# VH-VL binders against Phosphoglycolate phosphatase, part 9

Target 1, 238 residues: Phosphoglycolate phosphatase, of Staphylothermus marinus (a3dnn7)
Amino acid sequence: MIRLAAFDIDGTLTINRSSTVLCLEAIDALRKLEKNGVIVVLVSSNALPVVVGLKKYIGLSGPAIGETGALIYYGEEEIVATTKYSAKQAYLDVLEKYNEYVYGSWQNMFRLHDYALKIRKQYLSKDNEIYSLIKEYVENKYPYIKVGYSGYAIHLTPKDTGKGKALKQIMEKHGIRREETMGVGDSIMDWEFIKETKIKVAVANADPELRRKADIVTTKPSGYGVVEIVEKILDKPP
Short names: E, the ipSAE of ESMFold2; O, the ipSAE of OpenDDE; V2, 0.75 times the mean of E and O plus 0.25 times the DockQ between their complexes.

## First folded at step 1 (VH-VL)

Design sb2 (framework fv_fasinumab)
Fold by ESMFold2-Fast, scan of step 1:
Structure sb2 (fold): chain C 238 residues (1-238), chain A 120 residues (1-120), chain B 107 residues (1-107)
Amino acid sequence: as target 1 above (238 residues)
Amino acid sequence: QVQLVQSGAEVKKPGASVKVSCKVSGGTFSSYAISWVRQAPGKGLEWMGGIIPIFGTANYAQKFQGRVTMTEDTSTDTAYMELTSLRSEDTAVYYCARSEGYYWDYFDYWGQGTLVTVSS
Amino acid sequence: DIQMTQSPSSLSASAGDRVTITCRASQGIRNDLGWYQQKPGKAPKRLIYAASSLQSGVPSRFSGSGSGTEFTLTISSLQPEDLASYYCQQYNSYPLTFGQGTKVEIK
């Protein structure tokens, strides 16, 4: 039986991939996992307080992963960094050099390792060119930083961390075997943590590449797909 | 060859601040981290925290959080450690020490130490 | 924080003797352990890293062993110049922590 389930937030627990509105049916499903003794882990690229706040008010006792895996919240007295590096210097450098094209995410004042840049409205039509420019600049000058683009934000993240590394550390700390785990997401970026689980789940409206790699693709999108898989898991005895 | 040279001894009154410098010279400077380690008279070694100069990234031991600030001046290859609200128990020799790469791990070179005496 | 405990706190031995110092971590640290020698009035000097790797230039009479939570520093034939305090240090997690030290005296 599944003893730990890890979930991406945006596009996975929300009503669809273009909204931050939570699917309440999905939240109810997470609470059912919690009541049945399953450790529920929320996984996100958001600043840690955003993820911890959500976990707290849903009523989940499991850890939370923020900053693309750079930070794990186990409790108020136990917050663990999975990397000793910070992208802050690279971020400040990019802001100064490319301020015409990008600005900092408001969440950056609450970040320690992973930093996000937004492309200014007038340059959105050239987003891939700006992303490539920043990626080339950062990778040449800061070889320990990786640059990713979600279509909404450019993330500067230390290369030695990630959502998968963080999830693996949580599994080790809780004595959870891979065979007892499930991971659910909507983006190919989620594959980094989903690949570390036994049951690899993509919601119906997930990226085609993630759907191809997953063991299970739900029939319903986003949060409604989470309801579907949770019902299936809770009905299957070990 | 890498050498770390620290500023001279300081005598301070309780409540004052002290700023110790560590000048790094020689070697290849692309990949290293600097730590600050103190040692009270007749006692053992205590890690205070460190900085990675090329990134400006600092990490402080919880005991010193709020009282210590570690900075660097890359134009002079100098790292600094400033400790505020000094108490008599802060009397110690303060060392800077280098780690190879971008992690605070084991130390390959040490500064000569700076004695900071805090007394009324 | 990971607590590092050394034993003994002090020892006295004659030149030529085999000396062993142990270091115990309060949790598993793999082989992320170094040993340092500090002579009176001087900065520490690294002897061992990665639990058993001898630092270049350090005499071969020094050796380290162990993994996980139990570690040993051995001096196979003690010399007068080895009068010093010896410290173990873990670098498996932050904050970095040192053992309390072992004072080695000759004679």
Scores: ipSAE 0.000, ipTM 0.380, lowest interface PAE 22.2, mean pLDDT 88

Design sb3 (framework fv_fasinumab)
Fold by ESMFold2-Fast, scan of step 1:
Structure sb3 (fold): chain C 238 residues (1-238), chain A 120 residues (1-120), chain B 107 residues (1-107)
Amino acid sequence: as target 1 above (238 residues)
Amino acid sequence: QVQLVQSGAEVKKPGASVKVSCKVSGGTFSSYAISWVRQAPGKGLEWMGGIIPIFGTANYAQKFQGRVTMTEDTSTDTAYMELTSLRSEDTAVYYCARGRYSYGYEFDYWGQGTLVTVSS
Amino acid sequence: DIQMTQSPSSLSASAGDRVTITCRASQGIRNDLGWYQQKPGKAPKRLIYAASSLQSGVPSRFSGSGSGTEFTLTISSLQPEDLASYYCQQYNSYPLTFGQGTKVEIK
């Protein structure tokens, strides 16, 4: 039986990968997991308050992972950083050097470790080139920082943390074995936490690399794929 | 190493049924879907459907809906494909192929094929 | 259903030649495309997945490219053992569909 299920938010619990609108059917499915005793963990690169706000208003009692794994919210009296490093200096450097192509995410005002850059609309057709340029610059100059691209934003994250490290810490704290876990996502960036779970799930419209690595690929995209997998595990547990 | 081994050739009369087996060895049976793909003599490849053992669910191409049934036996790591109401047009080599859950894409391993001949 | 149109239907080339096979999808399939090689009397063997990723153990002379609706399989230096039929396959949408195949013959 599954005792813990970890879900990426953007592109996974939303109606599609280009929108932030939540798939309400997926949210209902998460609440069904909660009612059946499954610990639901939201995993995100968003600033911690965004993720915590979501989990509270959905009605989930499980922990939340923000800032690409750099922060874990276990409760109001227990917020844990998984790294001692911050990407803030690298972020400011990139923002100054590559201002023509990128701007800072508004959420950076609420970040401590992971920092996000948005690609200016006129350069979205060259997003992979800009991502590669920034990745090469940052990882050479700041060897303790890694650069990832979610399709929504370029994230500068301390190398010694990640979504997978945060999830493993949650599992250890709650006494959950890997064999009792499921991970669901849409981006190759999600592989870091999904690979740490027993049931590795990609939604139908996920990155091809993630779909290739996953154990299960849903037939429906984004939030509708979450409904599909939740119904299957509750009706016929792995 | 992963290997898919299929049952032997079959000769059937029109209107009969055929059941082909596909035994998977060397890998995790439950983590992958098994798809069935057929090839008529001298023709191309045609996907019939696939089964997802961990969920016990099967998806069929509409052309075969109502005539095909795909099942699994997880205790023996064997998938089955049964085709009913056989017609001469069903004469083909039937392959099983291992893929990711859902539609059987990423066919990384294939069975050797089973020739099914439908003749009067 | 997504229709996969493959060209040419057949080609004949000499050892060492560069060979290109094209596959066109009737609608966008991103990079959800694989290429398979089928030698006479044998089961198909995957060469390429995700439009451009080489299957482990496949010679580097094989390469794939493209995204969306236009895809190509290239054999940079044709070898005698490459005599086979080649098929593209989309796995973006149910039902899975294959191209009609390209028969490659060595002169």
Scores: ipSAE 0.000, ipTM 0.411, lowest interface PAE 19.2, mean pLDDT 87

Design sb4 (framework fv_fasinumab; at its last look DockQ between E and O 0.02; V2 from the best seeds 0.00; counts 0 for: pae E 19.6 > 2, placed apart)
Fold by OpenDDE, look of step 2:
Structure sb4 (fold): chain C 238 residues (1-238), chain A 120 residues (1-120), chain B 107 residues (1-107)
Amino acid sequence: as target 1 above (238 residues)
Amino acid sequence: QVQLVQSGAEVKKPGASVKVSCKVSGGTFSSYAISWVRQAPGKGLEWMGGIIPIFGTANYAQKFQGRVTMTEDTSTDTAYMELTSLRSEDTAVYYCAREDYYGSGAFDIWGQGTLVTVSS
Amino acid sequence: DIQMTQSPSSLSASAGDRVTITCRASQGIRNDLGWYQQKPGKAPKRLIYAASSLQSGVPSRFSGSGSGTEFTLTISSLQPEDLASYYCQQYNSYPLTFGQGTKVEIK
């Protein structure tokens, strides 16, 4: 029986991977999971206020993961940092050196550990090259920082944390075994937490590498894939 | 309860090297950044650099690059600062300081200071 | 590098007086500013962090304000034990830098 289900947000709970519009059917599916006793965890690289806001307005009571795993929200009086380090200086250096190609996410004003960079519109066709450039620069200069790319933003994150670490801490806190968990995502960056779950799910339009690694690939994309997998899980006998 | 305890005063000749220790007691060592700040007699505070024990990486002020080395021993919860090619201008009280949570660069705990005197 | 300029360099005031020390940054540092007190022969002690947050255990007569490039440390009612040098420090970016300090004397 699944007791915990973790979901990425961008491209996973949205109508597609090019929109931030939530799939309403997916939201209903998450609510249904929670009503059936499953702990629903939102996992995101977004700033914690964004993730917590979504969680609350969606109507979920489970933990939320923000800043690529650096922060866990359990409640109004319980926020846990999974790292004590910050990529702030690395972020500032990247802005100084590569501002032609990238700019800072507005969310960085509300970030403590993980910092996000956006690729300028005129360079989106070279996003992988720009990512590689920044990754090499940052990881050479700052050995304690890792650089990832979700397809939405470039993230500078302390190496001692991540989505997987955060999810494992949540599992431990709630006494959830690995065998009782499901992870759903669309980006290869989601593999970090998905690989820590028993049922590893990629939506239909997920990155090819994630689809290859996943146990299940949905037939429907993004939020509609979430609906599909939730229905399957709830239809299984305990 | 957390304290930073530094090694004792040093007297050195020009051209020599000095290594100051800073032991953390009463709390976690590896998960905090330790910075070194010096103060010449009658002068202000000057940041020299900092080290992140858990990663063993250091960030030095440009002024001291090539002459300063910051290290750590996690087994003894001790940070070290070595300054080489000492000059009379290096005469100062040297402080270790712990950065507060999130590695912001604000110093919530300070060592008692180590006087290093450089004279011929 | 970000330069921090304090004013005044020194001041003399009577017990009970309101004392104000200012710190100016050469560029915007948001609220990444700390204030330290250093008594003669002692290590510095943090009074304020995040420009306006009072360190635990510090008397409420101390307060910090400001953002961006202009910051102020205020002692609402100067006490004899407040005789010390005070330093601002930015931690917005490396290298970390301090103001030149303000020496506060009690008349």
Scores: ipSAE 0.000, ipTM 0.510, lowest interface PAE 12.4, mean pLDDT 92
Fold by ESMFold2, look of step 2:
Structure sb4 (fold): chain C 238 residues (1-238), chain A 120 residues (1-120), chain B 107 residues (1-107)
Amino acid sequence: as target 1 above (238 residues)
Amino acid sequence: QVQLVQSGAEVKKPGASVKVSCKVSGGTFSSYAISWVRQAPGKGLEWMGGIIPIFGTANYAQKFQGRVTMTEDTSTDTAYMELTSLRSEDTAVYYCAREDYYGSGAFDIWGQGTLVTVSS
Amino acid sequence: DIQMTQSPSSLSASAGDRVTITCRASQGIRNDLGWYQQKPGKAPKRLIYAASSLQSGVPSRFSGSGSGTEFTLTISSLQPEDLASYYCQQYNSYPLTFGQGTKVEIK
């Protein structure tokens, strides 16, 4: 019996990997998990208020993970950091030095530890080169910061935190063993938390490497894949 | 181990042009920006401009705008700086320098320098 | 343009002396500051980057400190081979700019 199910948001609960529009069928599936007593954890690189707002309006009572694992929301009086470091100084440095090529995510004014940069539209065809430029600059100057890129945003994140570390802390706090867990995502970056779960799920349109590592690959993409796996877990027909 | 090897000294008349070369060896040319810095006799270092290879554009210091052209040839791993309409005050040692990290603006490797003398 | 002002413009000191060179930026440059040594007749060589990070292979008697607008290069025990001109350089913004230099002479 699954007691905890962890889901990435972007590319997993959305209609596809290129939109932020939620798949309403997937949202209904998450509410079914909630009704059946499963702790549903949203795991995201978004700012914590975005993740917490989403979880609350869906009606999920479980914790939320924001800022790539740097923050865990357990409730109104219990927000826990998993790192003492912040990428804020590195982010401001990059923003000032490379403002021709990148700008800050609107969410950054609500972040404490993990910071995101967006590549300006006119330079998007050179996104990997810009990512490499920023990665080398930041990681040399700020050795406690790692730089990642999944094709959506460049994230500056403390090296000592991550989605997997945050999920393990939630599991320990709730007395939940790996045997009782499922993780679902679309990116190889989600492997860090998915590997900590018993049932490892990739949606059909996930990164090839994630699909190779997962126990289950759904037949449908993104949010429609979430519906598929939730129905399998609850043994409910369509 | 990356090295920058510059072309030899030149003597020019006022009004002429000079083109200095800077060959990169022991590394990948396209991974890093190359800047040009000059030093007049008894004077300090002066940044002239550089190329940010990822964006394919040169950025020149204002005082050299219109007189300087900086180019690179990745097939030969060579950067070039051409300065036109030379004046006696352009007598200087011209250095090429590589940024230590792509886009950093900090120079970890310098060429040996090229003396350009402008005299009538 | 960010103006970089070094102090002093020259100094003469004995071997073993502690030497301090100051660099002031006309605007905040965070820690985007390097220090370069230029021995007579040679190309510049980087000593310090990011205001305080020692370049690999540079003797530990060299150190850098500061942030924002005020920076220092310190030589804790001056050696005869340290006869050189020293330059600070900001790389916060284009155009890249250098201090005017500090000429260090041994007694």
Scores: ipSAE 0.000, ipTM 0.408, lowest interface PAE 19.6, mean pLDDT 89
Fold by ESMFold2-Fast, scan of step 1:
Structure sb4 (fold): chain C 238 residues (1-238), chain A 120 residues (1-120), chain B 107 residues (1-107)
Amino acid sequence: as target 1 above (238 residues)
Amino acid sequence: QVQLVQSGAEVKKPGASVKVSCKVSGGTFSSYAISWVRQAPGKGLEWMGGIIPIFGTANYAQKFQGRVTMTEDTSTDTAYMELTSLRSEDTAVYYCAREDYYGSGAFDIWGQGTLVTVSS
Amino acid sequence: DIQMTQSPSSLSASAGDRVTITCRASQGIRNDLGWYQQKPGKAPKRLIYAASSLQSGVPSRFSGSGSGTEFTLTISSLQPEDLASYYCQQYNSYPLTFGQGTKVEIK
């Protein structure tokens, strides 16, 4: 039986990968996991308040990971940074140099370590080229920052952290072994934390590379795939 | 406009090793997963493996496991494929190919090919 | 490994003809299928991805259809420059695999 399950949010707990609308059936499944003694961890590149707000209103008691792993929320008096570095200076630099192609995410007002850039609508067809240009510039000038692209935003993140590092710290704090864990996502970028779990799950509409790396690929997409895997997990004896 | 430019033709004896390069021009290497596909004279396309530079990971087809190594040099935007213990059956044109999106497995840009001839 | 079988292995047709090439996967691959054109002495060029999406710059006479295990590439009005070998490729699971190819000749 698993004792901890980690879930990506956007594209995984939503109705599809193009919407931020939650799949309520998936949310119900998360509550069911907690009622059966499984710690549910939300994993996201969003600013910490966004993830914590969602966690609280769903009614989940487990930790939350925000800012691409740079911050872990264990409770109101226990918020832990997994890095002492901030990508803020690199972010401001990119805005000045590449403002023709990118703008800052509104969530950056609520960030401390990980900073997000959005590609302007008219340049979305050249998103990989713009991502590559920014990655080369930032990683050469700021060797302690890594640059990732989720398809939604370009993230500037300190190299010494990540979703996987944050998840491992949560596992260690709670005495959870890898063999007792499950990770679920939709993007190849989720592999960073999913690879640290025993049961590696991709939803049906996940990136092909994530589906190829996963132990289980659900038959249903996004949140509906989460319902499917949760039902399978809860039907097995501990 | 992104191009993949490969190293020139090679002639090797059985038992030798060959290392083919693939330089990414016009875009940055780390944004793309690069695969290697070969084609023996008059035959079809055969996937050998691929590397995802940002993760530093490579996946190889079972047939080549233990004989092939795929690496990258992000400072020069160059991917490499090294094949060891060459046999006459390894005579082929070797292509590098870029995934159209990170992790897709579908190839939008191909190198021009490198002919490797293995003969005694 | 997922086996990709193309039919026919070769065909000859006249300019203006409608040409159909079929690709069958040994197991379900969803829509994770691409089609490539390889002209003599050249590297392959992608025509179709995700089973039915036309690559930018490819003429509209090329189209793809299918899902699961049965896929089709159609050339609605064959042109002389279409003389080439055509390959399907699945990217649903490792190892990535190609069909054996279909050689299209113009009479």
Scores: ipSAE 0.011, ipTM 0.585, lowest interface PAE 8.9, mean pLDDT 89
ESMFold2 (binder alone), look of step 2: mean pLDDT 90; pTM 0.935

Design sb5 (framework fv_fasinumab)
Fold by ESMFold2-Fast, scan of step 1:
Structure sb5 (fold): chain C 238 residues (1-238), chain A 120 residues (1-120), chain B 107 residues (1-107)
Amino acid sequence: as target 1 above (238 residues)
Amino acid sequence: QVQLVQSGAEVKKPGASVKVSCKVSGGTFSSYAISWVRQAPGKGLEWMGGIIPIFGTANYAQKFQGRVTMTEDTSTDTAYMELTSLRSEDTAVYYCARDKGYSSSWYDYWGQGTLVTVSS
Amino acid sequence: DIQMTQSPSSLSASAGDRVTITCRASQGIRNDLGWYQQKPGKAPKRLIYAASSLQSGVPSRFSGSGSGTEFTLTISSLQPEDLASYYCQQYNSYPLTFGQGTKVEIK
C-alpha cells in the first residue's frame, strides 16, 4: 500500500557509513520499487547536482531532494527552491571565525541555500562541542538559520526549510497521503523527513537516537538493510 | 545565572609573577571561552587572551606572548591567568569574562576585577 | 590587529538628551561588534552584541546600528544612571580589540 518511499543516500544506500561506495543490491531494490509503482525519492544534504546525477545514472524517475531540503528536482524544467533564504553569509562568517576547527565542503561552490562545514581531523574527538559552539553562535546571530550535524558535516540551513518540508511538498504535488509513505535513513538528521512518513525505518547501524524513534530497525546495515525492508514492502500488494 | 568571582588584590615587586583566579558558578564551565581583560588606572580596556577549557586551547595577544599563561581547573570550575616578569606598567585591574567560542563575545559575564599593583 | 576608533572621547549631556557614540574599525568586521558600559569602579557590562542586538535586561533606550566598518551606539533619552564610559569591541578577528572609550557625563 506504500506509494512513495524516501531514502537518505550516504550511509543508507552505501555499503556502510564510512564509505561512499553504493550498495548495488540496494540500488537494484530501489529500481524494483519503481517497477512496482512506488515513487522513489532520494533525500540528501548534498548539493543538488550530486543527487540528480546519482538519480539519473541509477535510472530512477522519482524526485530528488538536495541541500538538506532547500531544493527539489522534479525534472530539467522543474527545480523548486523551498526557501528564499541562503546560509551563505553565516557560512562565511563561521569559516572565518572557527577556521581552526572547521573547513568548507568542496560542494559549497555548487550550493545556493544550505552550506556545509567539515571538522578538521585532529578535532573529530570534540565534534559535539564544536557543533554546539557553531550552533549557538549561528542561531543567535542569524535567527533565520538552523545548524545540524550528521556525523559527517555541520550544515547551516535556512530555518523555514528542511528535508521534511521538501518531502511534504513532493507528497502534496503527487497526491500522496502520509499513510502511503515510507522513510529510510541512518542519521538523526534524517528524522526530519522520516517523521513525516507512515513507516519509519532505521538501518541496523543507524544513530542510536534514530533507531529509538523508528518503527522498524533492519537487521542488516546500510544498503543491505534497504534490501531487507524493500523485500518486506514488496510482500504486500502495491 | 552565571557569576564570576575573582581572587583578591595583589602587591608585587618588579620581576615577580602574579596568578589571578576566576571561579565560575551558575553555568557550564567547560564549553565557554574565558577571556582576560586588563585596565590600567585611568586607561581603557585591553584584551590579553582567552582559553576554551573543553579544547585546552589558549590564545594570547602578541604583546603578552611569552609572559602570560592561561589555564583552567575543571574540577573546581576555576580559570587562572599568570603573568610573569612584572613591570610597573602591568599595574592594572585584571578582569575575567566568560565568552562563547573562539574570539566571540556573544554572552558576557564579568568578574569583579583584581587589582594588581607592581611597585618597588 | 584591527584598530577600533571611538568618537567622541568624552561628552556632557542633560537628562532626556539623545546621545550618539561612533565606532570605526580599521577593516571590515561585518556585525561582529559589541558595546559595553562601565560605571565608575565597576566591571564592564555588555549592552549590545552583533552590532544591533540588545542584551537581555538592558533598557530599550539603548540601541546599536551599523555594519562593516562604521557603528553607532545611541541612547535615545539619557538618564542619570547612564553616567559611564562606553566601549566598542570587535570580535570578528583574533586578537579581540576595544575602542579607546567614550566618557559620558550628565550636566
Scores: ipSAE 0.000, ipTM 0.392, lowest interface PAE 16.3, mean pLDDT 86

Design sb6 (framework fv_fasinumab)
Fold by ESMFold2-Fast, scan of step 1:
Structure sb6 (fold): chain C 238 residues (1-238), chain A 123 residues (1-123), chain B 107 residues (1-107)
Amino acid sequence: as target 1 above (238 residues)
Amino acid sequence: QVQLVQSGAEVKKPGASVKVSCKVSGGTFSSYAISWVRQAPGKGLEWMGGIIPIFGTANYAQKFQGRVTMTEDTSTDTAYMELTSLRSEDTAVYYCARTYDEYSGYYYGMDVWGQGTLVTVSS
Amino acid sequence: DIQMTQSPSSLSASAGDRVTITCRASQGIRNDLGWYQQKPGKAPKRLIYAASSLQSGVPSRFSGSGSGTEFTLTISSLQPEDLASYYCQQYNSYPLTFGQGTKVEIK
C-alpha cells in the first residue's frame, strides 16, 4: 500500500493545463486518499501561502511544498526553508534585460527564494525559445541559480534546493520509505520530485518528457487522471 | 525489440465464449499497459479496454462492460481477453497493443501491435 | 466520449501527388493524437505520435500537424506502397477513440 502520495497542483489537479480551475473530482479523490490513511503532499512552484491556503480549505492534513521546494509547511509552528539563497537578484536582472518578453508574477511579493516570470501573452507561441534564452543567461551569470519552465511560469530557483529535496525531507521526517510513495505530475519540472517516489505517474496530457520517465501514464488528462490513479490505488490491497 | 504474439483464429457459436492470448517478449511485461482493439470486417478500429499490470486492474469501454474480462499472467508474460455471450456482431479481428512501455519510457497511444486474432461467430 | 471525425472518408490520387487527411476532435486534446496506417490484411502501424512526431523507421514523406481540435496528416509524394487505410486516434482521455478511417487508393 502507498502511505504517501505527492501531487503537483497546476495542470495536475486542475481541469486541464490551460486553466487554474480545480477538478473537483480530483479534490474529492485526495480527500478519499487521506480517509484511507495516505499522507497527501501538495507540491508546487507557487508562493507558500497559495499552496497552504488550498491545502487547508480542502481539508488536507499533509505537508505542503511551495516555491519549487524552497519552503515546506508542516504546520503554523513549523515552516522550514530548504535553502539560504535567493534568486531575487537574478530575477530583477532578467526583468530589466528581457522585459519585452516577460513580466513578474504577482506572487513574487510573497516569495523569499524562488522567483517567477510570466511570458507575455503575445509571445506564448515562442515560450520554449524565451525559456532557453533566459536559462542560458541566468545560469551562466548566476551559477547558484537554476531555471525551469512549468508551462505556466519560468522559475528561477537556488540550485541547492528543489521539489525533490523537499519531498525527501518530508519522507525522512515522517519515516516513510520510498517503496511506500507515489508522485503525480504534468510537467517535466515535476520530475524532480516524482523521481524520488516508487510509483511515478504522469497524467495523460503531461509533457512528453515526463510521460517518457513515468512508470504509469494515465488515460485521462489532468485532474481526471488523478481520479483514475487514486481509484486504482485504493482498489489494490497492501 | 518488443513483440506481441497472439493466439490463432477461432470459430465459435453464438452464446459461446472466446479467450484470446497476447504473449509479450523483449520487455518487462509488468510495466506494460496492454489495450485490446477490435475491427469488424470492412469496419474501423474500436477500443475495447486495457489493463494496467502494476495495479492488476482493467478498464473497459462501456459497450463491453459485463461481458469482457482482461487479465494477465506475469509468470508467462501473457495478457488475455475473454469475451462472453458471443453474437454474430462480435465477428472481428482482435488486436492487442501496447499503450505504455517502461523500458522505452514513452506513451504514444499504441506503439506496438500484435498480428491480430480472427474470431468468427457463426451457427 | 471524445468523437474523432476524419475527412475525406476515401480518396484516389496518383503516384507523386500530395495527399492531405484531416481529423477533428469534438473537444480539445492538445497534441495527444496518433496517426496509424493499415495495409490490407495487416495490423495497424503507427506513423505519427504527439500529433507531429514521426515514428522511427517511417519515411519522411509522412508528416503530421495540428493541436487542440484540428489535425492533419500529409503525404508529400504518394508512393504505390502507401495504399492503405489511415486512422487518427486520441489518447488524451478515456475511452480511447479512433477516427472512422480514410481509405487511400492509387489510380
Scores: ipSAE 0.000, ipTM 0.386, lowest interface PAE 21.2, mean pLDDT 86

